# Designs tried in a protein design chat: VH-VL binders against Protein PLASTID MOVEMENT IMPAIRED 1 (PMI1). Part 3

Target 1, 154 residues: Protein PLASTID MOVEMENT IMPAIRED 1 (PMI1), of Arabidopsis thaliana (Mouse-ear cress) (q9c8e6r131to284)
Amino acid sequence: LVRIGMQKLSCLLSVEVVAAQNLPASMNGLRLGVCVRKKETKDGAVQTMPCRVSQGSADFEETLFIKCHVYYSPANGKGSPAKFEARPFLFYLFAVDAKELEFGRHVVDLSELIQESVEKMNYEGARVRQWDMNWGLSGKAKGGELALKLGFQI

## First folded at step 14 (VH-VL; from q6 with heavy chain Y102W)

Design r2
Fold by OpenDDE, last read:
Structure r2 (fold): chain C 154 residues (1-154), chain A 123 residues (1-123), chain B 107 residues (1-107)
Amino acid sequence: as target 1 above (154 residues)
Amino acid sequence: QVQLVESGGGVVQPGRSLRLSCTASGFTFSSYGMHWVRQAPGKGLEWVAVIWYDGSNKYYAESVKGRFTISRDNSKNILFLQMDSLRLEDTAVYYCARDQPWTLFGEYYMDVWGQGTLVTFSS
Amino acid sequence: DIQMTQSPSSVSASVGDRVTITCRASQDINSYLAWYQQKPGKAPKLLIYAASSLQSGVPSRFSGSGSGSDFTLTISSLQPEDFATYYCQQYDSFPLTFGGGTKVEHK
């Protein structure tokens, strides 16, 4: 209903999962994965291959890709921001063999990334190509960080 | 009928100034960013400058930065290119071109072009 | 600045031929690429935008493909009116830059 009259943009979200670092010693030996999904649904969710924690680190070094759509209303003029519908994605680290464990969840709105890139282009003459994310972890992974690199392609 | 018509070109001496104009018709001029693109004889296209729909922002090619000034009068549907300190390498057909009406994803391509006005130099 | 390299500089072809023109960017420009056609003594005409989107009114025999750094303009079946010079243009960042052009000539 909300999308009536809106236009649809196809885009590819890229998520380079670098590593989970500074993990407590108690996590050594655990197999971890990183999941990226739309916030509203598990459909289309992608995840890394399992990576075992060693010496407090899980080095994923894997890039995930998610095709998605973003809805927007046209701007009225050049330089005007597009009116995007929020497109939040959920990111979380999980234990493959202990899925009951929670290490925290992070949300990134793809529409905001798109807007930021366009605004930077308009204001500075260059687009944002990559967003480095370093998120603190919780639960048993408290003190640890998840390092990601986000990008998108239209 | 959407149309752009350039004027003001001619023969000029190096170091002199020249002001080009581009008159727009057939569309809401004030809703569109505008570009200047030039083409030296027998050469390719070279982007020169862009101005936002409301004149709030401008970008220039390095080759003309500090010498050329892009401006517009939306009340008259006219785009201008003030060219100062002209050089021989500025010899070209100068086209005005319409940008996209909005920047949803940073679209900076030109869908409407004038026929151009020629700028050449005398000794 | 982003350099756009077109290949070939010129191509000799006949009516009905499939013509392929390549444009390479010096860096990743995603899909922020446009293609133009220019005939002698005329202003350029927009053919393709967003790397693969056909401009309204442009014949379907024209198509654009590619993303990142490598792009292709294809004329599936060359028509007499297609003999012209073609240019790619990136709008990933300022300054906007054009390729060197590709002249499609009669064989």
Scores: ipSAE 0.531, ipTM 0.824, lowest interface PAE 0.9, mean pLDDT 93
Fold by OpenDDE, last read:
Structure r2 (fold): chain C 154 residues (1-154), chain A 123 residues (1-123), chain B 107 residues (1-107)
Amino acid sequence: as target 1 above (154 residues)
Amino acid sequence: QVQLVESGGGVVQPGRSLRLSCTASGFTFSSYGMHWVRQAPGKGLEWVAVIWYDGSNKYYAESVKGRFTISRDNSKNILFLQMDSLRLEDTAVYYCARDQPWTLFGEYYMDVWGQGTLVTFSS
Amino acid sequence: DIQMTQSPSSVSASVGDRVTITCRASQDINSYLAWYQQKPGKAPKLLIYAASSLQSGVPSRFSGSGSGSDFTLTISSLQPEDFATYYCQQYDSFPLTFGGGTKVEHK
């Protein structure tokens, strides 16, 4: 019912997974991966190649891509952005050989990124090209950080 | 039918002022952003300025900043370009053009154009 | 400002020919690119928007492709009414900028 009468926008989400850093020494030697998925379903989830922790860091240097659709209702007038339906994505670090370990989860709404970019274009004359994310980790990885760069194409 | 008609062009002296008008018909003028684009004789297209549907925002090309002012009267379906401190390099056919009706993902291309009005200089 | 480099400046072609025009942006502009056609003494006409979307009423022989910084306008089979000057335009950021234009003339 929610999407009745709404329009669909095709979008490519890009996630540059830079590194997991400042990890405890106890994590050295572990193989880690980063997973990106839609919040509501694991279908279509993508993940990095495994990266081994060395000296408290796992340098992924890998870009993940997810094709998706964002639904919206058009709004009249330049400067009045469309009303987007939320499109939340879930990001988390995982251990390849110890899936029971949890290091925390982070959520980013793609529709908010799109809106922010459009608004910046309207108010400043330039679009947002990338969002730098630095997320704190939890559990065994407490004290560590996950560094990502987000972008999208329409 | 959707139509834009420019007027106000003519022969002017350097340093003088001129005001161009663009009359819109056949669509809800107040729902669209509007552009001015100019073309020097025998040259390419140059974007000049844009104004939001409600006049709340404006952008200008660097070449005209501080000299040109874009404005609109939605009650009369008129777009204006006030040109002050005119220079020889401002010689061109000036077109008004319709922007897109809403902000989706930031669309700033022009689907409707007027016939243009010529601005040239004496001496 | 984003510079749009359009090539070639002119091309001589015959009816039925395949014509290709390229436009290069000085930086990544995603798909925020439009193509226009202009005939002598007339206002420009929108052909393509969003790099590859055909404007309503435009013949299917016109097509646009590309993303990022390299874009192409293609006329699959040139018709007599297609002899004109073509321009690309980016709308990734202000100021909006046009390419230098490509004149398609009769061989």
Scores: ipSAE 0.609, ipTM 0.839, lowest interface PAE 0.8, mean pLDDT 93
Fold by OpenDDE, fold request of step 18:
Structure r2 (fold): chain C 154 residues (1-154), chain A 123 residues (1-123), chain B 107 residues (1-107)
Amino acid sequence: as target 1 above (154 residues)
Amino acid sequence: QVQLVESGGGVVQPGRSLRLSCTASGFTFSSYGMHWVRQAPGKGLEWVAVIWYDGSNKYYAESVKGRFTISRDNSKNILFLQMDSLRLEDTAVYYCARDQPWTLFGEYYMDVWGQGTLVTFSS
Amino acid sequence: DIQMTQSPSSVSASVGDRVTITCRASQDINSYLAWYQQKPGKAPKLLIYAASSLQSGVPSRFSGSGSGSDFTLTISSLQPEDFATYYCQQYDSFPLTFGGGTKVEHK
């Protein structure tokens, strides 16, 4: 019902998982992974290969891809933003051998990224190519940060 | 019928000014961004400028920046291109073209074109 | 600025032939690419937008493909009315830029 009259956009979300850094020494030796999923469902979730923490860092250097759809209502008038339905994705670091550990969760709305890119194009003449994310970690990983690069293709 | 008709072209001397007009009909002019695109004789297409539906934003090609001014009168359904400090390399057929009615992903392709107006220079 | 390299500059073909025109962008432009057809003495006509979307009223023998930096316009079976010059155009960023054009001529 909510999507009546809305258009469907096919989108490819790219997530370059760079590294988890500045991790406490107590985490050395742990195997870590990064999971990206739609917030509303675990279906279609993707994750990195396990990476062992060494000297306070886990260098993933891996790119994950997620195909998804974004719904929108066209906006009239040049320069006016389209109205997008929220498309939130959940990001979190996990320990492969200790699933009970929590290091924090982060949410990014893909529709907001799309909107931001369009707005930048309209007002600055160039689109956003990439979003650099640096998220603080919690729990046993407090003091550390997760570095990612987000992008999308339409 | 959706239509664009350019006018104002002609023979001009270098350094002079010329104002082109594009009259729109058959659609809600004020809802569309508009472009100027030119084509030198026997050459390819060159984008010149764009203006937002309400004139709130404009972009120009570097080759005409500072010399050309794009504007519009939505009350009269007319698009303008004020061409100052004209150069020989400005010789071309000038087309006005309709942009998209909305910007979902920043769509800047042109679906309606006029037949163009020729700008040339006297020898 | 984004340079659009179009190839070939010209192609000789016969009616019924499959014609392929390529456009390469100097950088990734996602799918922000349009194709136009222009006949002598006429204004350009939009054929394809968003790299692969067929403009309304355009024959289905025209198709566009590609994303990123490499794009292709294909005429599956060339018709007499298809002899013309074709241009690609990126709208990923300003300034908008066109390819150099490809003239499809009679063999």
Scores: ipSAE 0.599, ipTM 0.838, lowest interface PAE 0.8, mean pLDDT 93
Fold by OpenDDE, look of step 16:
Structure r2 (fold): chain C 154 residues (1-154), chain A 123 residues (1-123), chain B 107 residues (1-107)
Amino acid sequence: as target 1 above (154 residues)
Amino acid sequence: QVQLVESGGGVVQPGRSLRLSCTASGFTFSSYGMHWVRQAPGKGLEWVAVIWYDGSNKYYAESVKGRFTISRDNSKNILFLQMDSLRLEDTAVYYCARDQPWTLFGEYYMDVWGQGTLVTFSS
Amino acid sequence: DIQMTQSPSSVSASVGDRVTITCRASQDINSYLAWYQQKPGKAPKLLIYAASSLQSGVPSRFSGSGSGSDFTLTISSLQPEDFATYYCQQYDSFPLTFGGGTKVEHK
């Protein structure tokens, strides 16, 4: 969709939630979920099904999909590459039955991923990109990691 | 030169309405989100509202939600703040400020500010 | 809402002094913090963004540090033009919130 001075990309954000790993033994038995939301608002947030921690790991093996739009200004010559409007998403692990617990939050800007994809000049013609993410956890989950695979389709 | 100029402030009675304007120049106004920030006399800064570059999204501080409306006219490079049901606690210098929409991770800091316009109340 | 606690509220210093201002967030805001300088009767001026990135045109004597919930603004050697009020601001989530401010004044 073309706007004056701006263009819109329809984007499908895919978040493969692999697992929360290396969790302290004290977390065994807890039901965990992963939430993905826009950074600025909780509206439209999506989350995984609950997954119980066993032997220090919660294996989600679930993919979340979020439809969104990214806006950008077209490139104006080699010296002025396309500029994308920031589209930050917030990722965090939560305990289903203990919402007062916090394990840290992580932010990824979708527009940055798209920009990186565009800049790398993919000659394969594929409009799908994937990034492996391993984030350290905090709080009661200190020492643990959340493993995700982020992708998008334009 | 990048510049923001606020106008519309003045003395008003409680319960009345006032409309502030902010005229932008020196940059592509339609490419930037815009904020209103206010400062009561002798007090700190308080964020009031933000509007997206195309007006597609708006957010307000709880203290003004339902009473204030932020809007913009990109064809005229003007930002507005419609203030209804004004209260004594709304006394402040009101600044318009430019956001940075092209920053990573949605960094909502303000790099350009106007000189401000004062809103006060009469007894 | 995220509360920003700024300290001290005021500090008396002399030219050449090292001045440190702290800001604490009520929750983890990563590095989504900005610092502003405001002189009497003037609009705020952006100094630091992303907790530690110096805004273009700002003297190198200004620096920001910290992540998570604790942040600091440092003026390595205070200059006459640095006497002002400083504010921190989080932009982790809406509503955006400012610290209470720190007034740096003459000793």
Scores: ipSAE 0.005, ipTM 0.608, lowest interface PAE 10.3, mean pLDDT 90

Design r2
Fold by ESMFold2, look of step 16:
Structure r2 (fold): chain C 154 residues (1-154), chain A 123 residues (1-123), chain B 107 residues (1-107)
Amino acid sequence: as target 1 above (154 residues)
Amino acid sequence: QVQLVESGGGVVQPGRSLRLSCTASGFTFSSYGMHWVRQAPGKGLEWVAVIWYDGSNKYYAESVKGRFTISRDNSKNILFLQMDSLRLEDTAVYYCARDQPWTLFGEYYMDVWGQGTLVTFSS
Amino acid sequence: DIQMTQSPSSVSASVGDRVTITCRASQDINSYLAWYQQKPGKAPKLLIYAASSLQSGVPSRFSGSGSGSDFTLTISSLQPEDFATYYCQQYDSFPLTFGGGTKVEHK
């Protein structure tokens, strides 16, 4: 509905999943994955290969790619700036063999990453292409963190 | 009917100043970023400067920083390039060029060009 | 500064030929690349933006491809009006930079 009359920007979200770190010893031996999906649907969700926790760490070292679109309404010809539609992605760590465990979820809006990159170009003359993320985990993984590097291609 | 027309070029001696003008017609000038691009005789294109639609932001090539000033008068639909401390390497045809409508930040390519005005150095 | 390297510097071609021009950036510029055509004595004309998007009014025999650091402009069947010099330009970061140009000449 909201997309009627909007322009489409085709994007590739890149997610380098580095590691889940500082995990409690009770998690050693678990097989973990990281899932990335659009917030509103599991369609097109991607996830890492399983990675076993050893010495409080699961070292994924894997890059995921998600094709998507970011929609925007152009200015109406009266000098108003364009407005991006939100494009939120959901990120979470999961235990492959124990799906009942919850470790927290994080949301990143790709439209905001694009906007930050564009605005840095406009005001500083160079774009940001990589966002380093270190997210605190919750539940059984409390005290641990998930390390990612995000980027996009258009 | 979209048109850009440069003027103010001529023959100058090194160290002198010159002001180029670019008159815009057939579009809403105040909605577009504007560029200056130059081309030495027989050579390729060199970007010189850009100014935002409202004049609030400007960027310059390193070769002209501190010597050239881009500006605009949106009430008269005119783009300017003030060229101070001119050097022999500034000899070129100078084009004014229109950026895209500023519907998205960071899109710096030029869809409408003037025919250029020649700045020449002579002994 | 991002250096843009075009090749070849010139090409001799006949009407009907397929012509391919390449442009290489000194670093990843995503798809922030435009192509221009310049005929002798005339101003440049925008052909392609965002690496592959055709500007309004440009014939469909022109196409652009590539992303990252390697880009190609293709003319699928050269026409008499296509003899010109072609420039790529990056707009990933300031300063904006052009390639050195590729002259397409009548054989």
Scores: ipSAE 0.410, ipTM 0.799, lowest interface PAE 2.9, mean pLDDT 89
Fold by ESMFold2, last read:
Structure r2 (fold): chain C 154 residues (1-154), chain A 123 residues (1-123), chain B 107 residues (1-107)
Amino acid sequence: as target 1 above (154 residues)
Amino acid sequence: QVQLVESGGGVVQPGRSLRLSCTASGFTFSSYGMHWVRQAPGKGLEWVAVIWYDGSNKYYAESVKGRFTISRDNSKNILFLQMDSLRLEDTAVYYCARDQPWTLFGEYYMDVWGQGTLVTFSS
Amino acid sequence: DIQMTQSPSSVSASVGDRVTITCRASQDINSYLAWYQQKPGKAPKLLIYAASSLQSGVPSRFSGSGSGSDFTLTISSLQPEDFATYYCQQYDSFPLTFGGGTKVEHK
């Protein structure tokens, strides 16, 4: 797909998957994974190695990397700000041996992270490097949370 | 085609003031952030200050904060550096330099440079 | 402030040599790094931005690599016009800072 009048930024999304925590006792012994993918396609999807739940926790301690492109229209001198195309990613916990179980899906738009980092540099003189995420889980995992740390490289 | 020309350098006494000017031509000056960068004789480059395309935001090196003021006149395509309370360590060639038109993207690198103007002190 | 350390301070080389110059940041600067060339008596010239992107009009024998804190400028086959001093500059955070420079000189 050709994007006339737009520039391309090559990016690497980094996802440190810390843990799934406060899981119900009924989940002890399950093998869990975390998947990260572009919302638009499964191509280039990455996932953690399976981690077994013990005492309500699955401790992944694994960093995932996803290559992508972000397209944007540059700012101009007449007050038109830069415009980034959305670059949404899906994040979800799954049970490797019971894939019918659903624990919720979460979306992060990489373009919004880039925009926030640019704004912090411009107005505070230093960039945001890491976003700590604690997401509530649903379904059989209700009451639990998924902890991640996000970043990007250009 | 694109050109930056510095002026206003010279020989001064410590504690005095100078105003440097940078005249821009061959591009839409009001679309670009602008920098001052200096180089002491025989030494490396030192960033001094930046000003946004519209003058609304400025940053300074710690060594010049409170003494130097960067400003611009977009109607005349001129960048200024007001240098007050000059010290011997301010001895340098002063370059003006053009940022990218993408200053709002947090991109602070300089693609066009002037030839510099020398600031020195009489003894 | 982010300190930028260049190595070596000087390189003696001949036309046709492959020359590598390194730049280390005192902290992670992502890929927010530029490289400049400066010839005696002249203003600096931008070569590389975003660590590895070649500025328009710069010969393809120049390349940049690295991210995080360690960066390299490579001249694949040194030409007579490449004898100069090279500077890295970070733009991850203010104040903007340059490396101390690497002088590439004739052996």
Scores: ipSAE 0.467, ipTM 0.822, lowest interface PAE 2.7, mean pLDDT 90

